# Miniprotein binders against p81326: the designs that were tried, part 129

Target 1, 226 residues: p81326
Amino acid sequence: MLHFGGFIMEINHISKILEKEREEYIRNKVEEYLKQGFSKDDAVNKANQSWRTYIGHRIQDVIYNLLKKFLKDSGLKVTTDKALNNRNLPEELDKVKRLIAINYGEYLFLPDADVIVYKVENNDIKIIAIISVKNSFRERRFETTYWKLKLKESPVTSHIKVFLATPDKDNEISYKCPNGKPKKMRIILEYELDGIYFLKEDFEETEKAKHFGKIVEDIIEISKKL
Key: E = the ipSAE of ESMFold2; O = the ipSAE of OpenDDE; V2 = 0.75 times the mean of E and O plus 0.25 times the DockQ between their complexes.

## First folded at step 11 (miniprotein)

Design Bg10 (at its last look DockQ between E and O 0.83; V2 from the best seeds 0.73)
Fold by OpenDDE base, look of step 11:
Structure Bg10 (fold): chain B 226 residues (1-226), chain A 83 residues (1-83)
Amino acid sequence: as target 1 above (226 residues)
Amino acid sequence: SDLEKRAEQLIEFAEYLIRLAEELLEEGRPKFAIEWLKLAVRLLQMALELARKNNLDELAERIEKLIERAKELIERAEKIKES
């Protein structure tokens, strides 16, 4: 195993780089909203909301591109739920979309799938993993868990691994029982999901909770068993 | 080899980061562009070490050119930041 030590350390910089923009971004957005006629308090709140959306999208894009590049040589393909939200999909992506759809009786809906990893063998598509990328857990804390449970309900989707990738900036799920107090969110997420991958060093490592640098290897290993 | 593949993966990801930085420069965000470029350089340096250890001279040369390009972009971004 190539000592990914250096690469692992560089992965941690992704979140750090993104966070360096926060102050400037907030300041600029506050000014923009003030010019639009919002109150100072409203401007600050809107700026913070805008930042959360912005940073979430940015980290998802970076992780998507990272996985796309590092999984390519293994014959694995990567897409996103956003790419599947098109009326005219290529046949391959249309099949991917159908293979991750969740049945609600009269309706089919897609899970939140920031990154979708799949393989094509003999013109058949096998979905390997869905990766949810969360910068913070302030909103929709168990959404990824919900989708995992829903995917488990169908034999069509039950095999799909669901992973969470996060820098966990606010240390919401980095430790199970800090100071002897159980972190409900960490415990539940780790129990229900197939893995949690951290884009940071300061976390409690377990069999399911690993550094993000392990995700490529884990996905490749899973793909060989499918 | 597995090492060659790893080097190529690092190169391709670094190239993505360079493109991202170029977009940020076009958006007038040189400070942020520089941070991504620095990361790209570090990744390329890792790839270069892999290439050199395996006597992959052509790959090493390609990586060195990419590093030079990234550094030139950093210099450009710094000039924009100071203006």
Scores: ipSAE 0.667, ipTM 0.872, lowest interface PAE 0.9, mean pLDDT 91
Fold by ESMFold2, look of step 11:
Formats: sequence, structure tokens, C-alpha cells
Structure Bg10 (fold): chain B 226 residues (1-226), chain A 83 residues (1-83)
Amino acid sequence: as target 1 above (226 residues)
Amino acid sequence: SDLEKRAEQLIEFAEYLIRLAEELLEEGRPKFAIEWLKLAVRLLQMALELARKNNLDELAERIEKLIERAKELIERAEKIKES
């Protein structure tokens, strides 16, 4: 569908929108921290941390709203880890939370699941996919793969697709063999996850590594098989 | 129809982007708001093409009003950016 293809190209533009404000944001934050008495090195570190937090929440919110708008006519519902951490959970969301929890004996923990897609059939909830949003791979690079492996250990959760969504502005995972050398992070993430969706145009596309705009059709197709 | 559903989805996402841009304008970030508004306009133009090709005249008129509103916000944001 040509119009949907145009949508995919426009969605890839999100990372360029985000980058246009990065330089000014960081400059202003450095000045703010210097005024508070921090050293230049500390101010720069704090400003970069502030940016990563700010932009991570922005990307997650955009992804949540995109999926919510484009999936609802297919009978699919969308929620977030933030919504699931609320003290006063509606019954439906409490069930979603329980259905993605990982069992560690006496303890239950939620996986790294920024956005969750599920469906409801006669009050029976089926989790379709979890999307982890990463704007940088500086820390905890393989946490999403760990949670995928844990979800695969139980028949209750083994069907859940685990996707990674990223602008990957620093090209940390954009190519399998940059300069002819295997990139362990890209190779392992692609092997273990069900998909990597890039919020940019320039990356090595594969069966599992795709433009983010394709995620809607992929989720709908998966939901029809369950 | 499936094409009408697609147009409505584009409209709803574009309306979200417009609200995001309005929040950014209130926060004093017109440069950022302008970029999100431009994306919203492009998505609305896609929805408008779908509506016109399928003779959905009332929907097309609604989309045209949304595009005009978004363009007015861009103009306002451009003035704020220059100050």
C-alpha cells in the first residue's frame, strides 16, 4: 500500500526531529548546571544524562500513541510499564501485569517492557508483544534479550514477541559487520529478539531489522495467528 | 472501509502530534514544536488524499480545517522563534 509506505518514510523522520533540539537542550542544561556550581565536566555529564531521560520518554510516548491509534481497529489494546506501575490498577491492567511477570521463585518481576500490546477475548487476555525502547546502548546493552529468554521459559509467556525500538543515532547496532568486522551487539540482539525497529532511514535491513513504521502490520499479522 | 479507517488513524495520530506541539509551545520550545507540526501536516495531507479519492467530502473538509489550524500554529511558532 503506497500511502502506508509514505507513512513509514515519515515515521523514520522522527529521529531527525529529535536531533534538531539536542544541541540547544544540552547547551542550556550545561549553563544551568554551571550556575548551580558544578564543574564543567560534571555539568556536561549531567546535561547528557538529562537529555537521555527527556528524549527516552518522548520516544516512548510517541510510540505508545502511534500504536494505540493504529492498532485499535484490529481489536488490539496498548498499555505501558508506567501505567502498570500505578497503585490503583483497573482489573484489566492487573491481569496484563500478571501475564507478563517473570517468576523468580518467591518473587515476581516485570520484564523491561516499555509498551505492551494485548487483546481481550471474553475477559481472557492474551499478550501479543512487548516493545522495549532504547535511545542509547551505553548501559545494560543486552537486558532486552535477557527478558526475552526468561519469557521463553514458560508456556504462559513463550508466545510473547519482544521487539526493540531505537533511533540508534550513534550507529551502535545499525550494521552487522561495519568495516568488515562483526558487531556483537547487533548480531546477538537480532538473533535473540523477535525484531528490531529503527526510527531512522540508514541501517542494515534484514528479516528482523526493519523500519519502525512496519511494526503496525507486523503486530496485526502476529495477532491473527494467535 | 479500510481506506476510511486508515484516514481516521492518520487524523488521530496527527491530532496527537498537534497537541504535543501545543505543549512544546507552552514550554517555550517553538523550534521543536514546528517540526512536530510539519509532520502532522504531512500525515493530514496523506489522509486528505485518501478522503478525496474515496469521495468522502465531509471528512476531506474536516481534514482541510485541521491542516489550516496546524499551519496557523506553525506561523505562531515561527514568530515566537524569532523573538
Scores: ipSAE 0.722, ipTM 0.903, lowest interface PAE 1.0, mean pLDDT 87
ESMFold2 (binder alone), look of step 11: mean pLDDT 87; pTM 0.866

Design Bg11 (at its last look DockQ between E and O 0.82; V2 from the best seeds 0.79)
Fold by OpenDDE base, look of step 11:
Structure Bg11 (fold): chain B 226 residues (1-226), chain A 83 residues (1-83)
Amino acid sequence: as target 1 above (226 residues)
Amino acid sequence: SDLEKRAEQLIEFAEYLIKLAEDLLEEGRPKFAIEWLKLAVRFLQMALELARKNNLDELAERIEKLIERAKELIERAEKIKES
């Protein structure tokens, strides 16, 4: 259904647009931090950190909204971990929160869940998938894998699919064995996760590593089996 | 129909992008607003193609109006960028 070649191409533009903002954003932030009295080096470092946060949130928001719109007609609902960080949650979201919680004995913690896809049937909530959105892998490279493994440890959460969505700007996981050298991160992520979805064209496609344009269909298919 | 649903999905996503662009305009970032608006137009064009292929004239007209609105916003953003 989503195999519109045009749709795939347009998804790739999302990351490109965001990257176009980088230079101006960094420049403006550097200037801001210099005015605050930071050294040039500190200003640059802080600007880069700010950018990472900014771009991360932007891409997460875009992907969230994309999934929300394109999954709606399938009766699927979408939320975020941020939406769950509220003291006064609607009953539905409170249930969602509880159904993704990981047990650490005395404590329950939520996995990193940039996007949460669930369905409501007969007042019962079924969590279908968690999508982690990563613009880059400079930090916390295997965090998504950790959460997947933790979710697998409980019969309450073991069915939840965990996907990674990324433009992989730095080509850290785009290929398994470029030049005959195994990319540890790609291999591990692909092995442990239920899927990796790329917001780009230049990557090694496999059964688990697909273009982001396929994620909607895949999620819908999974939802039918649950 | 499934195609109508797809067209509506594209429209709704485009509307989100338009809103994103409007927010950027308010932030004084017309250059980037324009990029998102152009993307919105492309999604709307995809929806329009679906509508036309399925003889959904009312939907097509609605999409065309949205495209026009997005283009007007682009023009406005360009003027702001040049000022």
Scores: ipSAE 0.819, ipTM 0.929, lowest interface PAE 0.6, mean pLDDT 92
Fold by ESMFold2, look of step 11:
Structure Bg11 (fold): chain B 226 residues (1-226), chain A 83 residues (1-83)
Amino acid sequence: as target 1 above (226 residues)
Amino acid sequence: SDLEKRAEQLIEFAEYLIKLAEDLLEEGRPKFAIEWLKLAVRFLQMALELARKNNLDELAERIEKLIERAKELIERAEKIKES
């Protein structure tokens, strides 16, 4: 099932479908903003900003639902940083939040943890992995690396795997040495993170840089060691 | 069984994709709803193949009904797109 070439190939269609939507989305949004009285320049800028928000939410939601459906029967639970910021937090999720929070003196902050995978075993909660979902790297280039390093500083969080999931449509991190020159972003991300999972086929595959369709089996195998 | 669990996972993800497509239809975006529905059908076909290969007849019948529903939604979305 998960190792079937069909599953891996079909997963890559998610990002293809989303990219097909971009042009029509922006065109429709520009028309909407123009009708609201914005200038053409403002309407275009707002439409592009709206697209970036929309695509980010969509990719995260699809990844969350994929992981939730495919990990459930392995005794693994999945939540999101959005769910953890709810004021009426159930006890189980409150424990998850506390187990991934990073201490900054009087303040606790969650790492970049769009999707969190954990298990409940013998009434204990174990955090398995945190997945950061990035559509582009124009901003916050190394944020995920920073959070991995912070998690490594404490014995209570040092076991947590930190993964990056991305379509990387602009090939910002797809190759180590494009055109013969080392790509700093790809080299550092791969070195520091536990894995990079691409929602496309055209990238340089390594032991840490893999097709997104492989993430389910990787998470399951890691969970068996904990 | 493990094979039944695998088929159920494929079905549940396909059902999410169908819901996503239904939302897009309500938003007046049938062109993209069709793409998500086609993807859902592909996952359902994987589940159906698994069910048939392992003689899970009741599960296969359920999957066939889901595929028919998805295909009916594609037909509806195509008509909306043509308008």
Scores: ipSAE 0.767, ipTM 0.912, lowest interface PAE 0.8, mean pLDDT 88
ESMFold2 (binder alone), look of step 11: mean pLDDT 87; pTM 0.854
ESMFold2, look of step 12: ipSAE 0.752; ipTM 0.907
ESMFold2 (binder alone), look of step 12: mean pLDDT 87; pTM 0.854
OpenDDE base, look of step 12: ipSAE 0.817; ipTM 0.928

Design Bg12 (at its last look DockQ between E and O 0.88; V2 from the best seeds 0.77)
Fold by ESMFold2, look of step 11:
Structure Bg12 (fold): chain B 226 residues (1-226), chain A 83 residues (1-83)
Amino acid sequence: as target 1 above (226 residues)
Amino acid sequence: SDLEKRAEQLIEFAEYLIRLAEEMLEYGRPKFAIEWLKLAVRFLQMALELARKNNLDELAERIEKLIERAKELIERAEKIKES
């Protein structure tokens, strides 16, 4: 029911609103850095870095709140990587943290899982999915696939679905063969991940590459099988 | 019912968007607050359509009041933008 056309269309407008902030954000930050004594070029570079951090966190917060609201009546709970990195965790979240942690010998790390969906049954916690939220693929193009592969190495975590959510404003992964040339990044991400969910209208839809509005029903259906 | 739960979820997400807009107003960004409020109204209108189609009159009245309040916030934000 969540996949009716109006709902999907309005969800896709979220990224458009966020992008409209960019010009004013950058301008304000450049002025701020200039007043701190940075050169024009340094101020612009720092402002763009600040924007990338800001927009990434803002997109994650919107997605987190959307999933939290639309999944709760299906018995599903939602948390974030940031929440799990706190030192004093409620018992429930401490269990979630332990259930997604990856062992590297002397070290234990959480995957870069921006949003985590889980359920609680008779005090047992089952991790359903992690959603990686990406605004750009410039620097860490295959980070999400690395974490999927690591989660598959243990029977304790191998069931966890790994999704990518993105506005993909620069069309870095929106099409498999733009202008007839295979896009390696899109092809590998789609092959290795359990799904890619786009926060926009224009992309090549496949069984794994879908409008973001479809993610809620997909997660609910997966949870019924676990 | 499932349809009533779905309308409530749309309302709750719209309320989150309204809170986001209120934060934008707090930080002196009325232009973007208006954009988030307009999106919130669109989600409330979807919830209203669902409530009316299923004869949920009390829910529909509640949603109409929420839309009215969101539009009042837009009007307030427009005044701040012009100042």
Scores: ipSAE 0.732, ipTM 0.900, lowest interface PAE 1.0, mean pLDDT 88
Fold by OpenDDE base, look of step 11:
Structure Bg12 (fold): chain B 226 residues (1-226), chain A 83 residues (1-83)
Amino acid sequence: as target 1 above (226 residues)
Amino acid sequence: SDLEKRAEQLIEFAEYLIRLAEEMLEYGRPKFAIEWLKLAVRFLQMALELARKNNLDELAERIEKLIERAKELIERAEKIKES
């Protein structure tokens, strides 16, 4: 058995390293916005918003690359919604795009899919999982849940597992009932999603709420059943 | 073997982190480059442990060279940080 302990600990460092950039990033952005003529308060607010976007992309990229590397030997492929937002897609990715699309009558839209895991067997593509990566839940708290529910509405997509990966820095969903008070967001997300994976140690573990270190094995196991 | 595969996975991820650190160096952020490189070294050390436990000498040697490279990059980054 891979000494899961070491791997788990190192995963937790990813978020910590990323967060170390915050102060410098904010300072630089504030200066930039001040030079653009914004007020100090506006500059700070804009810098904070910029940081949220930046850190979100950074953590998504790291997680994408992690999953890509650790799933490769299992014959699993990984892509992103961004990679699918091209007019000229390879056939394989075009099929992936179509297999995750949600029908809105006249229009097809893709769910937010930071990471898409799929396999190719006998020239058929099977979508295994979508992983939403969220650094914080300040905005769009139930967006991932919405997409899960929409995917369930079609027999084409109903089998797709939807996972949430987060460091949950602000402890918004780390515990179900801290101090005896139910955390609505944790309860709903855990209920509606197929799993929540934490890039941290301090959380309430359940059948669906696990450390991120388990996601690779869980995805591989799911892939064998499809 | 499954352990060999895992070791290779760790190596590949560490190599990604090294590339990320190199990008940080290019952007004049040696402090953060060092952090990513240290993380890369830790992943490589995990891979090395797996290789050694399974008597994969060639793989172990390869990993050791990667660790050395990462450490050299750390030293370079530290010099840049101090300048």
Scores: ipSAE 0.747, ipTM 0.901, lowest interface PAE 0.7, mean pLDDT 92
ESMFold2 (binder alone), look of step 11: mean pLDDT 87; pTM 0.860

Design Bg13 (at its last look DockQ between E and O 0.73; V2 from the best seeds 0.72)
Fold by OpenDDE base, look of step 11:
Structure Bg13 (fold): chain B 226 residues (1-226), chain A 83 residues (1-83)
Amino acid sequence: as target 1 above (226 residues)
Amino acid sequence: SDLEKRAENLIEFAEYLIRLAEELLEEGRPKFAIEWLKLAVRFLQMALELARKNNLDELAERIEKLIERAKELIERAEKIKES
């Protein structure tokens, strides 16, 4: 139980640290793109896009490593969709890959799965959860929801929990009805997903919308039921 | 014990953060390395508190050494930042 108030506070610092890098990162990238011959406006736009990619990757890596370390003692394993994009996979990861694949008739495709949690029992793989990690919702706002719905369509994958982890820096989904106006994205994401976990304090908590500090415990509990 | 496991998890995560900071130092980004190192120290301090409360002296000593290492890296990073 990561119920240490201290742990929750430190999780919030992850996003804060990453955000501190933004100004310097943008400045350096703008300078780089200007030297490449781009206009000032193009350089700024490219720098911002580069930042979104960079910070997205960084937060995913940190969360991956956090979950990997804190789930280990429960006999749970963690991988990523990137790790599954290899031609020569170990048998265990090849099984994981097959067990999360979505059928499109002639083709199988993997859902976006920043973090995949699974267990090995008697040489059988059981997929527990997929965690999508998003720093912001500027693009592909319902992508995680799409994958959840697709996973539900097959008895092979219907049991897989799909969670969203986010600092929600822009407060896009932190509250359901701020000022009496429903936030469509929050309502839909909370309805369709198995949970939303926030890497911050300022959000409307519900049964499905929790602080990220609770995700480890929730995953462990789910794993015991599978 | 569950508490020992929690302490070990905190240690391992802190060690990851230290490695991340070392990579940032190699990239010439000491300011950000320092921030991650400070976070690592805070996780280690949490682990240390758990170790001490449970009279895990050997674990406490290990954690203290890691804290010292992280602090030394901070000092190094600060010198690099000022240069």
Scores: ipSAE 0.761, ipTM 0.908, lowest interface PAE 0.7, mean pLDDT 92
Fold by ESMFold2, look of step 11:
Structure Bg13 (fold): chain B 226 residues (1-226), chain A 83 residues (1-83)
Amino acid sequence: as target 1 above (226 residues)
Amino acid sequence: SDLEKRAENLIEFAEYLIRLAEELLEEGRPKFAIEWLKLAVRFLQMALELARKNNLDELAERIEKLIERAKELIERAEKIKES
């Protein structure tokens, strides 16, 4: 019913909006830090750090709200790593947390799971997918693949789909062989992960590398098989 | 019913985008707010098309009012931006 191209087109506007607002954000933050008594150089550095944090949180929040709104009628629920780190954790979310935790002997850690999709059937919780949101691949380039490999080590978590969502503004992973040269990061991420979803129009589309707007349909289809 | 649910999901996401834009206006960032409001209008227009094609007149009227509110917020933000 909904024209698929239209939904995808509008979703791609999210990354375009964020790209347009960088200059104004940084200018306003520099002014704020100067008022706090920082030198010009320190204010600029802090403003750039603030922007990186801001854009990361903004994208994650938008993705969370999008998935929550569009998955609810399929019996799918959505939570976040921030919600699971809450000190006053409801019983349902405590079960979600335990179902994705990875055991390192005396320690239990959560994977890099910015957004978690799960369902509740017959009072049982089934984790469907986790989505890692990345704005840049300058540091910790393969953290998401590490967590996918750890989840595969146990039959309890091996079914969990691991997706990467990214605007990939700087084209760090948009193409497999830019200029005829294999891009190692794109190739490894696509091989190891269950999907890469781009919040932009211009990238090399494959069976696993898709427009972000496809993620809703894909998650629903996966949930029916589990 | 399923059709109404799909339109309602589009509306609810657009309402989230409008609230995001209102926060940005409070923070003195009208240029940023305008872009999120424009995106909200696009989602509301998709919901409106769905409602009109399926003769959901009450829903369509509600969506039209939401679009008008969002456009009024854009006009206010444009004036703040230019000042």
Scores: ipSAE 0.681, ipTM 0.885, lowest interface PAE 1.2, mean pLDDT 87
ESMFold2 (binder alone), look of step 11: mean pLDDT 87; pTM 0.861

Design Bg14 (at its last look DockQ between E and O 0.72; V2 from the best seeds 0.65)
Fold by ESMFold2, look of step 11:
Structure Bg14 (fold): chain B 226 residues (1-226), chain A 83 residues (1-83)
Amino acid sequence: as target 1 above (226 residues)
Amino acid sequence: SDLEKRAEQLIEFAEYLIRLAEELLEEGRPKFAIEWLKIAVRFLQMALELARKNNLDELAERIEKLIERAKELIERAEKIKES
């Protein structure tokens, strides 16, 4: 068995680098928006929103590449919602898209599946898991839970594991009962999802709430059962 | 063989981090490129440890060259930052 101890430590270092960028990024963006004529309050709000978009994309890219590299020797393939929305899909990805899409009458939508893990066996594609990457829970707090419930409605998609990956730097879901009071968001997310994976060290660990460094091993084990 | 696969996975992820740092250098952001390169070196050092412990001398030599390249990029980024 391979040891992931050093791996876990480096995941924490990645999170630290991302936080170091925050202060300078926001300062520069505030200055840019002030030059555009926005008030100080508006510039600050826009800069923080810009940061959330930037950091979200950066975290998703890191997670995608990590999973792609560490899962390939287990016969597992990885793609993204962005790749599935491309106009000219190769046959394999077109099948992946069809296997996770949800029908809403005349409309077809993909669930919130930032990163998708699947395998190919005997010409068949089996979706193993989707990972939703959330930097903040300010809005759309239960979007990932909604998509899990929708996937459970069909026998074609009910096996798909739905994970949430988050740095949760503001501790919005890091603890189940902070100050002795139930945190609704954490409790519901943990109950409904198949797992929550934190890109930081300080959180309340449970059977479903783990350090992100454990996700590779967990996905491989799930793949063996499916 | 499993140790070779693990080392290669660590190398490939480090190479991704190096490419990320190179993009940051092209964007004129050497300070953060250096931070990502330092993490890439740590992943390469983990791979080197695996290779050396298991007498994979050819792999160890390859990893050493990759570490040298990453450190060269750090030096280049430090000069850009100071200019």
Scores: ipSAE 0.773, ipTM 0.914, lowest interface PAE 0.8, mean pLDDT 87
Fold by OpenDDE base, look of step 11:
Structure Bg14 (fold): chain B 226 residues (1-226), chain A 83 residues (1-83)
Amino acid sequence: as target 1 above (226 residues)
Amino acid sequence: SDLEKRAEQLIEFAEYLIRLAEELLEEGRPKFAIEWLKIAVRFLQMALELARKNNLDELAERIEKLIERAKELIERAEKIKES
């Protein structure tokens, strides 16, 4: 029990450490872009955009590796949409890819799936959950909900849980009604998704909105019901 | 046991963080490498506590060696940072 508390606290620290990289990263990128001949303003803007992409990938990678390690002993496997973007997939991953594909008539497309959790039982693959990892919601605010709704439309994918993991550094969805004013994004995301997991302490906890430390246990529990 | 499994999970994740820190050192980012290494040490300390509580002496010894390695990497990173 003491160990679990410590684990939860360290998850919060991961997000904080990633943010500490920003100042140095921006400075280095600004210098790089200045050397490339950009104006100071352009260099700063490009550096900030580069940072958003960089930090997004970093947090996704950390969460992917965390889930991969902490779900392994439960017989659960973890992959990513990036790993599925290959012409020559192993049979298992090819099946995973097909089982998360969304039908658009003439075309099949994959949902945005930063992390995909699945199990293999009796040679059958069952997709358990898709986790979208977002550091901020400045762009594509309802992208995850779109994919959840699309997955829900097919009996092949309707069982797949869709979770959002975020540090929500800008407090965009941490509270439902701060100061008595409803936060549209929090309300919609919580309603449409199967869960929101926060890599922070300062948020409004609900049945669907939990600390990220709960995600492993929740996924394991879901996996047992499939 | 479930506690033993959790200890191994913590170790494996800490090892990932150590590798990440090593990559950051190679990139010339010792400050950030140190931060990740400190987290890795904390995860290993949690694993060590679990190992000791379950009388897993061999596992405890393994974890202690990993902690030592991580601390040595921190010292190296500090030297690089100050240079």
Scores: ipSAE 0.483, ipTM 0.813, lowest interface PAE 1.1, mean pLDDT 90
ESMFold2 (binder alone), look of step 11: mean pLDDT 87; pTM 0.858

